# Ledger of designs, part 3: VH-VL binders against UPF0659 protein YMR090W

Target 1, 227 residues: UPF0659 protein YMR090W, of Saccharomyces cerevisiae (q04304)
Amino acid sequence: MSPMKVAVVGASGKVGRLLINQLKANDSFSTPLAIVRTQDQVNYFKNEVGVDASLTDIENASVSEITDAIKAYDAVVFSAGAGGKGMERIFTVDLDGCIKVVEACEKAGIKRFVVVSALKAEDRDFWYNIKGLREYYIAKRSADREVRNSNLDYTILQPGSLELNKGTGLLQPLDKLEEKASVNYSINREDVASFIVESLLHPNATVKKTISLVNGNEPMEKFIQSL
Short names: E, the ipSAE of ESMFold2; O, the ipSAE of OpenDDE; V2, 0.75 times the mean of E and O plus 0.25 times the DockQ between their complexes.

## First folded at step 1 (VH-VL)

Design be7 (framework fv_bebtelovimab)
Fold by ESMFold2-Fast, scan of step 1:
Structure be7 (fold): chain C 227 residues (1-227), chain A 120 residues (1-120), chain B 109 residues (1-109)
Amino acid sequence: as target 1 above (227 residues)
Amino acid sequence: QITLKESGPTLVKPTQTLTLTCTFSGFSLSTSGVGVGWLRQPPGKALEWLALIYWDDDKRYSPSLKSRLTISKDTSKNQVVLKMTNIDPVDTATYYCAHDFSYGEYFDYWGQGTLVTVSS
Amino acid sequence: QSALTQPASVSGSPGQSITISCTATSSDVGGYNYVSWYQQHPGKAPKLMIFEVSNRPSGISNRFSGSKSGNTASLTISGLQAEDEADYYCSSYTSDNYVFGGGTKLTVL
């Protein structure tokens, strides 16, 4: 009945920025909350983008602090990552940051949780020997397991390599994922943001699902119908 | 037209902290999507990326150097500052600042560079 | 060794075409998603020649073209001219990290 209130952890990241803009532009959603780690990011989202913002550094914040930030929201999206900031932040952001947000959602009574993970996180043979990604994948696989073991209405999105090309709205069908060579497992960041929006609008198709996101030729609407 | 210019000491002693300033014109670091990066090139060697700061104060660092680097901005002065701790003779290089309007994919305008020599 | 491998040098005569390769030494799930190429004349700052594999900035001659196949990106310079003599660097952007190749010295004979 009421537009959905969404809090986005990692709003200042490339997917997060696109997601905030899409949520703001869509009448199915109330003004989103950008959860960010610096005052300049708060000022940007409040003054330039025109959305709500919370200074809550997920790396250092307690579960109680995160709970207080999100408690007025209907759904939480975790789109945060360590990026190139080194191995310690993979543990404190990609792994523990995600786990703390799950715990905060449970404490706040928020059931709907969408997390941006990584393609084939469960398949060690896929990622174990990819240079620069081993520790990241260990964190993503472990966080995904914690998400699945929660009582949340979760959606785990596992994108391939993230690209900044304009979104196409076209995805590779799940039953044809293995037909692609691994070097072609890429996905537009804008399409990841769009699919997060679609996940929130189509809970019956996406709740309790782990969904691989790779560029392809199937329209997103048809892709969701096949879930 | 977009222009950038590096400034700072040209001679630094080992173990000191190097501070470099990039002053720019023709764009604002309050504009969404805009960033300024720092790169370096030792004499006769390849280019190496060091750090990047975005309009919203989001920061990225080279993984191999992140413990030694701090990047900051002063949007009102059109300046970006890079600090590098525990300087060593191998850090002798021409240092460049560069404009990014691509979420960090590429640098379309570069400063002229400033040579920093590290010696006793 | 850098993550991106370029030949140390290439040479050609005026009017010829030359190609400079840039190969990722380790596999990445996306390979070369974002490839840029920079030209650097002695004593000068680098100049962007190609971005996003094959796009040219305004003002860059169409004699410069970029392509990618698997883990190898290529810069091709057609109709080689004396002013093309320079160092050329490839760069890839993946996982919020910029990686540069070792550079290729182009000599115009």
Scores: ipSAE 0.000, ipTM 0.472, lowest interface PAE 10.6, mean pLDDT 86

Design be8 (framework fv_bebtelovimab; at its last look DockQ between E and O 0.34; V2 from the best seeds 0.00; counts 0 for: pae E 8.4 > 2)
Fold by ESMFold2, look of step 2:
Structure be8 (fold): chain C 227 residues (1-227), chain A 125 residues (1-125), chain B 109 residues (1-109)
Amino acid sequence: as target 1 above (227 residues)
Amino acid sequence: QITLKESGPTLVKPTQTLTLTCTFSGFSLSTSGVGVGWLRQPPGKALEWLALIYWDDDKRYSPSLKSRLTISKDTSKNQVVLKMTNIDPVDTATYYCAHRSEWYDILTGPYFDYWGQGTLVTVSS
Amino acid sequence: QSALTQPASVSGSPGQSITISCTATSSDVGGYNYVSWYQQHPGKAPKLMIFDVSNRPSGISNRFSGSKSGNTASLTISGLQAEDEADYYCSSYAGSYTVFGGGTKLTVL
């Protein structure tokens, strides 16, 4: 009955900040850990948000350092990304950062892992010829494959284009995903954060799943029921 | 609510160094992917991008102006500073600072979503 | 050094639709889906109207729409109104730096 202790890698990002706030406000969870890469970010989360923070730069940290940062926690969420800071960071953060966190979870004996990936990462025909996004998708697809190859109780979330509008709580059913191809594949960041929370609360439905997240007309609770 | 405001001298003599300060609120440069950019617009002319500083102190400069520009930040004061050396009358312009959110996903690239009001800097002839 | 070309001016009457083009001078500039559009009224700072080719920020009228074909992005303004009279700039990402087009002055007749 004890509240779940969650560590969030990439807590300073837009999804990460929304997730930290939602975890903090939910009685099923203990105060989350914000894993961040700068002292300014540590100070922000401790002083302004009121959660614990770890100065652990996943781009440069060893697996052992990451293991030490997360070892007291029950679940890890990976929502870090390059943040538009250049091609190299796609590989050092989105890919290798994710792989190192997976390895750290394995070392620490932490089974529950949720990663924010990208829509249709397995579908090379979808992304390969989109200039500027090929390298991003190569990294995300490769990271997802490493997550699947792990011994973790993982959930891979593949959101569409992230928007900052207020969340609707409404998702596109997976078997009707392609109906959005002629409209758009988008989702509000708030809904991604909410679905991460729901994924953690519904492990029977979400463990070992790869889940496409696009806004639609189905309430989130019904969507989860259909998984 | 994100706001930015430029400050600095309004009149500068040729060869001097121009120092402009961007004071902002509603966001922190501790947020991953966030940056503050500087742009300018000579009277009656097009916008020109000058420089950008990211949350982790990574810096980008206009290729044509790189040797004259220095950008820095003071996260505790919510300020970004641009210095431009060897000022010339052609540098007369309205200078803007702007928030740059660089959230990577499959369909979203970097853009300047919030701008300061701008400050006119006149370089004497 | 602008890698983005816009017409110098465009005009239209109230109620009409107009389109402003933005053409990259090479296929390497502008990338796919990285085009933004800014509106600037005299004496005001630019305002983001469209990002990533076709996305509208919150609070932007649906009369503004964007599209892209090859190396040319387009901003379309339907149902022209007097308040739409302004300068419009396209912008894109060129590796490690941002480029702006030369701007288009829209005159509402």
Scores: ipSAE 0.012, ipTM 0.547, lowest interface PAE 8.4, mean pLDDT 87
Fold by ESMFold2-Fast, scan of step 1:
Formats: sequence, C-alpha cells, structure tokens
Structure be8 (fold): chain C 227 residues (1-227), chain A 125 residues (1-125), chain B 109 residues (1-109)
Amino acid sequence: as target 1 above (227 residues)
Amino acid sequence: QITLKESGPTLVKPTQTLTLTCTFSGFSLSTSGVGVGWLRQPPGKALEWLALIYWDDDKRYSPSLKSRLTISKDTSKNQVVLKMTNIDPVDTATYYCAHRSEWYDILTGPYFDYWGQGTLVTVSS
Amino acid sequence: QSALTQPASVSGSPGQSITISCTATSSDVGGYNYVSWYQQHPGKAPKLMIFDVSNRPSGISNRFSGSKSGNTASLTISGLQAEDEADYYCSSYAGSYTVFGGGTKLTVL
C-alpha cells in the first residue's frame, strides 16, 4: 500500500514543526504538506526542511482555497492556535479556521482528520473562571462540537499545558487523569506530535475519539491499547 | 542553542534617535508563535519591557513609550531592530533583547527564556 | 503606580527557606496565570527560573518553586545556598503588554 499523504495546518508552530519532521522520517508516510501563512515559511519548509508547502493563510482563506490546497492528501491535521494575540484571532483561527478545514475535508472527500484542541474543553467548570482562557475555550469547545457533528473520521486530541521538554513517550492513563489536578496538567510538545503520528497509524483505536494528553508514566503503546 | 546579542552605540546625545540591533541564532522568526522583545534596566533600577515583535510582524509596545518606539525585523538576517526617538538622559540603561517563548496557544503563556548579554547605552551631552 | 509589587529585600540563612511575593494591584493583571520569575546576579542578564506560575525550565533546581493565590504570586527557595543571592523579578502578562515587578534583593547571610 502507498504511504499516507498528510497535510498539516499550523505546520510552522512548535507542534507542527515537530510533526512535519516525524512524518518526513517515517516510511509509513509520503512527504507531508506544510500549510503556512507567509512566503518565508513556504521557503523554509521547501528549502531547509525538504517537504511540500502551501501558502494558505487559514485566517483569511476561503473554504475553496483550503480545499484546493489539501485535495491530493489522505489525512489532514489541524494544529493551529491563536497564541493569545487578541480575541479576534481566537475566532478566526481556533474556531472558524478549524470549521473551514472540516468543510474543506468534506468537499475534498478526505475522511481522516486529527485536531489539536485543549484539555477538558467540555468541562466549563474547569476553564470558565480562568482569566484569559474563557474565549479560547469557548472557541475550542465549539470547534470540537463541529468536528464531532461532521461525517469525518476524526480524532480530537486535548493536550494540557504545552512544554518544550524532550518527549518521554509516557502519558497519564485516562482513568487517572484527575490525579494530576494536584500537580499540573502538562504535556511535552514532542509527545503531542508523536501521538498525532500514532493516531494516524492506529485508526481503529483513535477514530471518533476525544483523547486527553497529559504527562505520566504509561508508555504510549500501552495507552493506545487501552483506548 | 538559542543565543542573542545586542549591538548599537554606547553613547548617544539628547534628542537623537537610538537604534539597537538584536542578532540571534538557534531559532527563526518564521516559526509561528515566536517573538523577540526588547527590555531595559537603568543603573540600579528595575527591568522595564519596551517592545515585542512576533513572527507575523505583529508589534506590541509599552504604553508609556509607544510614541517613541519602532520595532522591526529582518527574518532573513536573523535580526530585530529597535528605534527610540528623542533620547533623554533618563533613557540611560542596559538594553536587552530576549527570545519570547513560542506562544503557540493560550494554555502556555509567553515568557522570556533566553536573553542577550545586554548593551549599556549612556545618554549625555 | 507599579502594577506588580514586590518587597525590596528579603534575607535568609543557608539551609532555610524564603518566599518572595508578587502582588498585582488589580485583577486586570493579577487574574492571569502567566507569571514568570527571573534571577539576576550583578552585571549579568536575567535568567528564567519559573514560568506559568509554577513550571521550571530544564536545568533549574527543584529548590525553586512557584505558586499563586488570588492576585499574589510567590517564589519559594528552599535549602538556601550562597549562590542564590541575587535580585529576583516577577513578571506577568497584562493583556496587550508585559509588566515587571520592582525586584527583590535576596541576601544569604
């Protein structure tokens, strides 16, 4: 069988860059597509990383433009975020950007969709009174609902606070997630990227799932087997 | 390894424009979420944030100094430039440039994780 | 006038613990959980010690810990050592800009 062709929205972000490198290095995947918003980023991915790149600004692109960018691909990963640069960007990236990519996947006939969301997006009591996070979580929760209401073979990943530490390959078991409430709900960015790869390689365990990602002591292989 | 280095004049006369350059390595301003900021510290005083530029050319300025500050970047040269107009003796300080942590999403707040060594700028007539 | 208030100085003896407070004058600044702490030795650039209230960068001793209650963030240093003697600055995100506290001079007696 042919290697899977993956398009990554938000490829220039930290998780996105790690993901592109992992996809490029894995023989189960064809050269990935980095979907980026500036010409400098296109040049970086084509000339420095050696992957395909598309100049498609998710904030301003139409569904038709996004569809044209992804139509040759087998799977799409949405790993873009607002980054706290103003409330307007939360609506245009985290909410509408995700919705437009879902619509583009449906128009292109692409079923496999992985989205990086946020920990406990469904639990308003967790985030409603955290200053600076309310609007972001409203957007993530709403986008996740649109994803679940689609006909896509989706996987919704809900990472905790993202860290730059080297990945460990170790996750907190889902039935013990609340044990981290007394410490923190952190997760290494590299482990999020690795889990996206594993989700694409293990669709039977991850399709139609919402999966919380937090650092722990369980090997990723065992974690996936428990899903 | 991320490194940053400030450069510019060490002595400036009142009313002139101060131009400082930050040259860096180990990261690119083409990476989503990344930024570079400028801060200063007058002798014996507290740190003060001045300006910040992000990968997408979004710029933020200290409210008290906004009318005097311009920040710009040259991604191909790995440089960020700060210009401060109408310099005054009270602007005498060590000026730092610093890597702003990647602000990929709102769950991980921004902070300054790597700093240049600083450059002392003295303003006198 | 400062959005973040720190004590000017704090002191302790080797092996003891000390805590430095950082209090926001309003919830417009103090409501955010984006608090970082920086250590500065004389003549040196600041060094990140804590970010997002309680997280340590790789290579920072676990003797340094952070916490926050209401509008007050705290840096605690346990098992004080001579090399901990430095100025400590808190910083917080204030929506569209960044603010720093006035700094606290730690002396290890």
Scores: ipSAE 0.040, ipTM 0.607, lowest interface PAE 6.6, mean pLDDT 88
Fold by OpenDDE, look of step 2:
Structure be8 (fold): chain C 227 residues (1-227), chain A 125 residues (1-125), chain B 109 residues (1-109)
Amino acid sequence: as target 1 above (227 residues)
Amino acid sequence: QITLKESGPTLVKPTQTLTLTCTFSGFSLSTSGVGVGWLRQPPGKALEWLALIYWDDDKRYSPSLKSRLTISKDTSKNQVVLKMTNIDPVDTATYYCAHRSEWYDILTGPYFDYWGQGTLVTVSS
Amino acid sequence: QSALTQPASVSGSPGQSITISCTATSSDVGGYNYVSWYQQHPGKAPKLMIFDVSNRPSGISNRFSGSKSGNTASLTISGLQAEDEADYYCSSYAGSYTVFGGGTKLTVL
């Protein structure tokens, strides 16, 4: 069985960088592709990280251009976001960027697609009154809908608040998610990256699923088995 | 630890181009969400935002000064450069570069959490 | 004319609570949920005190708090201390650019 080839949109992000490293270190995967927005980032990944990189700005690239960048790969991970650049980037990156990548996957014949979304994106009552998050969640909810309506073997990961702490490998069981206070709906970015890897390695458990990710006390292996 | 330091001429003549360099450490402009901005403050006056450059080379400028400003970065050197053309005595100010942090991934506004000490630029004939 | 309006000055005695207002006056000011506050002592660089209306960066005293009602954001300083004497600036996002208020001079009596 040949190693899986994975392209990572948003590789330059905090989750993306962690993911690239994890994919590189895992023999189940070939050298991943970092899809990045700048030449400096290309140089960084090629020269410092030792992985291939594509200069493809999904905010401005056409579906065709994105297709060309990813067509040689088996799976695509979408971990890009507005990155604090303003509301307009929520639309062009979180929403339309994701949609374009989905379309590109379909065009390229790539079936496996993993996207990083947001916790309880479908629960309007949850996020509607959260200060500063309404527009973000509108975008994420809509993007997730597009993903679900695609012909892709998708996994929608919906993490809590992202943190920079070291990965724990421990998740909150889905049936016990509500046992945590909403303010404690958080997950370390490294754990998100780890779970992306696990999602790719366990398609039977994760394909066509939306999975809430919050740190807890359950090992990922057990968590996956419960899916 | 994040640090920033402004460098450049402290005295410039009218009509010249002012070039300021921000050298920073403790972070990288290859990191998603990161930005570096320039601000200024005339003596005894309010802060004014000038420009911002993001990790993805997206640039934002003050609308009133856009035609005179160019911001650029060299990620490998951890430097951001601001150029301002056709300077005038009214441009006399302390110029600051500042780090725009990614507090969380969905921030829509720029917050400057670390600042350089600033450099006073005097425009005089 | 600043898109954000602050009072020119406020004063208080040690131990008191004072509030500095920041009102959006320009129609261009969008995303007013993203208000930040900076403290600046004479001859020093500004220091971020509050972001996103009410969030406090690490290391900032809990005496500083932020809130917003309508088009007016407020910085509250409780238990006023002598070291709080400084200029305070509010900032926000206007479409695609950053704007600052005119600043408020806080005097501790």
Scores: ipSAE 0.031, ipTM 0.643, lowest interface PAE 3.5, mean pLDDT 91
ESMFold2 (binder alone), look of step 2: mean pLDDT 88; pTM 0.920

Design co3 (framework fv_cosibelimab)
Fold by ESMFold2-Fast, scan of step 1:
Structure co3 (fold): chain C 227 residues (1-227), chain A 120 residues (1-120), chain B 112 residues (1-112)
Amino acid sequence: as target 1 above (227 residues)
Amino acid sequence: EVQLVQSGAEVKKPGSSVKVSCKASGGTFSSYAISWVRQAPGQGLEWMGVIIPIFDTANYAQKFQGRVTITADESTSTAYMELSSLRSEDTAVYYCARESDYSSGWFDPWGQGTLVTVSS
Amino acid sequence: NFMLTQPHSVSESPGKTVTISCTRSSGSIASNYVQWYQQRPGSAPTTVIYEDNQRPSGVPDRFSGSIDSSSNSASLTISGLKTEDEADYYCQSYDSSNHAVVFGGGTKLTVL
């Protein structure tokens, strides 16, 4: 099969940078597109990383502008997040930015969409009283709902707390998620990026699914087989 | 370019508490983890704990659990480290350091350090 | 919990190459990224190597990092030694089990 062309929204973020590097290194994919918000970030991805880059500020860009940026691509990943850079950016990036990208995918005829959300976004009781997370989770839950209501072949990834670790390739089985204490709902940033890659390579297992990502002892391949 | 500026040197008596501040300027504060690392005279670097301001979540090294509190005030872009029940062994330079925008979160920048002297 | 062990001191002549080791006491050194920090007297540490082998902007290519799984160690190598390289060097990694940053004990580099 032809190498997949992937556009990454939020490429300059922690997960986004890892994802761009993994996509670049994998021969199942064409050179990825880093969608970024500043000229310095464009220069970094084009000149230092060696990938394609588009100056498209998701916070301020129109649906038409986003559509023009992604229209040549087979799949779009949304890994952008404002998270605490100002309450307004949670609404304009995490919520509205995601919704605009969904609409841009629909307009461009792009079906495959992967979004990085948050663990247990649907479970208000889990996050409602966590200080500093309420607005973030409202945005993620609402965006996830919009994604599910679209006609896209979506995959919603809900990672736990991101850790400063190398990827292990090991995940907690979904049917054993509650065996983890809340303090153990952690996930390696590199494993989130790796699972995005695996989601794109295994659409039959991951399309139309909401998948919790937490560190565990199950190899990623077996985890995917169980979806 | 982000810069971290810490409060000035302090002299404290054993049994008292000290609260050191770390003000971020020139960049985004809330979404980056800020760690506190100390260094006793002639000794190595010792990690004390971290706060992620947006999540208001702090984690501490086991050695300091129960007498260190790390907090953040997003409105002033300032992180704080409070150490209680001070001992002479707590005499050290205390650094704050911000995680980078990479997967490992390597520390960049570091604050200039705050000397805390505990003596009677 | 694991420890990172470094030699207390190393010395070498200007223009030569020196290597500083950082050995992990339990678990694989390759399980977590290793950073290297340089600290000159009276100054805060600065990063010379991040994520095992990457250099920050402004750090000369004389500085390099590597991982050796057989000895369970990371190494910082400085070639073409200059007097301004004289400093304390610290390795640093992350302990996933304890959610803790771990520093090595530090190595004093003397350029003689």
Scores: ipSAE 0.005, ipTM 0.517, lowest interface PAE 11.1, mean pLDDT 87

Design co4 (framework fv_cosibelimab)
Fold by ESMFold2-Fast, scan of step 1:
Structure co4 (fold): chain C 227 residues (1-227), chain A 121 residues (1-121), chain B 112 residues (1-112)
Amino acid sequence: as target 1 above (227 residues)
Amino acid sequence: EVQLVQSGAEVKKPGSSVKVSCKASGGTFSSYAISWVRQAPGQGLEWMGVIIPIFGTANYAQKFQGRVTITADESTSTAYMELSSLRSEDTAVYYCARDTYSGSYEPFDYWGQGTLVTVSS
Amino acid sequence: NFMLTQPHSVSESPGKTVTISCTRSSGSIASNYVQWYQQRPGSAPTTVIYEDNQRPSGVPDRFSGSIDSSSNSASLTISGLKTEDEADYYCQSYDSDNHGWVFGGGTKLTVL
């Protein structure tokens, strides 16, 4: 009914920044909340982007602190990652950070939760022997399982290799996903951000679903209709 | 016993392109990323980009965006770096190095021997 | 985007200790792991330190790494200097925002 209030965890990341801009520009949404780790990031989002911002370091924040940050919001998006800091942060951010946000949503009474995961997280044979990805994928697979076992109206997005190209709005149909195996599984970060927006606008098609995101030739509107 | 073996030295004219190869042995090629780094004579190391063979995708340093293309052939365990619109300033030793997808631990644990590319008229 | 700044050169006598700094221009040095590479003339670089302070197999314990958040810098310390330590040393860290690697400008170590 009224514009949706969205809190974005990991707003300072590349997908998060694009998502904040898209939410700000779309009249279906109220001013979003950028949940960030540093004071410089708070100042950036408040003063340069013109959105709300919360200094909440997801690695170190308690469930109660996260709950307080998000409690005024209708939906939460988790788009945070460990970056290049290694296994400790994969454990504390990608895995436990996601779990804490799920618990915070449940405590706050927020049902709508969208998480950015990773392509084929359930398929160990795909990722188990990839150096540098095993720990990341273990965390993503485990977090996805916790999300699925929650009482939330979740959407788990599993993007392929993230590119920083302008979005095309075109996705690969789910029943043709393997046709990309010989070429690539790439997905533009802007298309991931756009699909998060579309997921929030189309809950009937996206709630309780795990959705692989790879660029292809099908318009996003038709892709959603097939879910 | 992982080894990265690069193609031999090249002499190219300004405005042309060069394609350097990097053949990996000893490990599963698709299990790693391959980064490319260059070093002009007497200068420092400069990262150019990385290919992630399993996804068939590459990322490039902003300075080289639009001029560098990095590809991989998994059937031959070989990565390639192609640099176009060559200038004299592109004279450098070009290295490939084994990388991780996350960039978080043990990156660049093996390096190729380097390929000297000389751009002269 | 950030830069890693190293001194152009350092020198010290055999048997003494030298420290090479690597300062990050924006964002915290502790946000991403720092690696250190040694390069001798005519050779490809080799890792002497990874993950801020870890030594690869075969690297002597005379080489150590550290992070100082207050100066926003990483340091490579080499004790008991030997003539074979003469080389260029490069720090490196990952730029998570741009999904790429950043190298420091390099430091020439002279053991005299």
Scores: ipSAE 0.000, ipTM 0.430, lowest interface PAE 13.0, mean pLDDT 86

Design co5 (framework fv_cosibelimab)
Fold by ESMFold2-Fast, scan of step 1:
Structure co5 (fold): chain C 227 residues (1-227), chain A 122 residues (1-122), chain B 112 residues (1-112)
Amino acid sequence: as target 1 above (227 residues)
Amino acid sequence: EVQLVQSGAEVKKPGSSVKVSCKASGGTFSDYAISWVRQAPGQGLEWMGVIIPILGTANYAQKFQGRVTITADESTSTAYMELSSLRSEDTAVYYCARGHYDSSGYESFDYWGQGTLVTVSS
Amino acid sequence: NFMLTQPHSVSESPGKTVTISCTRSSGSIASNYVQWYQQRPGSAPTTVIYEDNQRPSGVPDRFSGSIDSSSNSASLTISGLKTEDEADYYCQSYDSSNPYWVFGGGTKLTVL
C-alpha cells in the first residue's frame, strides 16, 4: 500500500498538534496537511514542524475553499473544538465547520473521515446540566448526526474530559464504560491522537462506528479487536 | 495584542485584605483560565489558584485555602484575587497568568500580567 | 503533591550551550507536560517552552526542551548563549490528581 495522505482540520489544537507529529513519524502515512486559521500557524507547521500547511479558516471558509484545500488527500480528520470560545464559535466551528468539511469530503470524493466529538453526546441527561457545556454538546450531537447521515466512511470518536497527562495506550472497555460513572470520565489527549492513527490504520474495525474514549486498563490493540 | 493589565501597587496593614484585579484584552475572556502566582522579594514563583470563568469554578493551593478568593467578571473581562488576613510574609509581587481553556482542556500559561506589588507593613 | 527541583544557578560563556534540569520528586516526569518560563530582572515571566518541547512564536530555536525518564527530569537547553539570555528560569508541571500547578525553585543563569 502507498502511504495515506491525511489532512487535519484543527491541527493547531492540542489533539491536532499531537496527531500531526504522530502522522509525520509513521511510515504508513505521507506528510500530513495541517489545516490552520492564521499565517503564523502556517509558518510554524511548514518551517518548524516540517509538514504541509493550508491557511483555511474553517469558521469563514466556503465549502468550495475547503474542498480545494483537501482534494489531494485520502482521509480527513476533524479535530477542531471551540469549547469555551464564545457561544457563536461553537455553532460556526464545532457544528457548521464540521458540516462544511463533510460536504467538502463528498465533493472531493474523499470517503474516510474521522471526527473528534464528545463523550455521550447522544445522552442529553449526561451533559444538559454541566455548567458551560450545554451549547457545546448540542453542537457536537447535531454534527455527529450529520456525519452519520452522510455517505462517508466515518469514525466518530467521543473522548471524555481531556487530561494534561501523557498517553498510556490504555482504554476503558466499551462494555464497562458505566463503571466510570462514579469517577470522572477522563482521557489523555495523546491517547486520542493515537486512537485516530489506529482508526485510520484499521478501517474494518472503525468505519461507521461511534467510539467512546476513556482512560482504562485495556491496551488499544485489544480494544480495537473488540470493536 | 493580547494583554493582561493589573491594578496598581498597594500598601496594607497586617490583618487587612487586598484585592488585585487583572483585566484581559485582545481575546474572549471566557476562553481562558486565569491563574494567580506570587513572588516574594528574591524568591521563586508560587501558584495560588485558578479560576475557570466559563465553569464559574475556582481551585486554590492548599497553603492559601481559606485566605484566598479568586473571582471573575465576564462582562468586564476582569479576574480578581482577594487575599485576607494579611501577614508581613505576604509581601510579594502578584501576577495573573492566562491559560487557554476549552472543552478540550487547559493550555499552559501563554500571557502574564505585569505584576502588582503588595507590601504588608505595620 | 510533588516537588520540582532545579539547580540554584548555572553559568556559561557566550556562544556555548547550557542545560538546566528539573527533577520530579514523586510520580513520573513523563506523566504531565512540563513548561519553562524565563524571567528577566524587573519583568514578568514569559514562556520559552510549553508541553515539554514546543516553542511559542518569537522564541528562538536555540531554546529546546526534553524529558529524561531515567533521571525523572525535564531539561531546558539553550545553545548559542547570548547575554540577553541572562535570567531566572522556572520549570512548571500540572498535578492532575490535585488540580494545581507546581513550579520549580528557579535557576539563575549567568552568561559570563
Scores: ipSAE 0.011, ipTM 0.523, lowest interface PAE 9.1, mean pLDDT 86

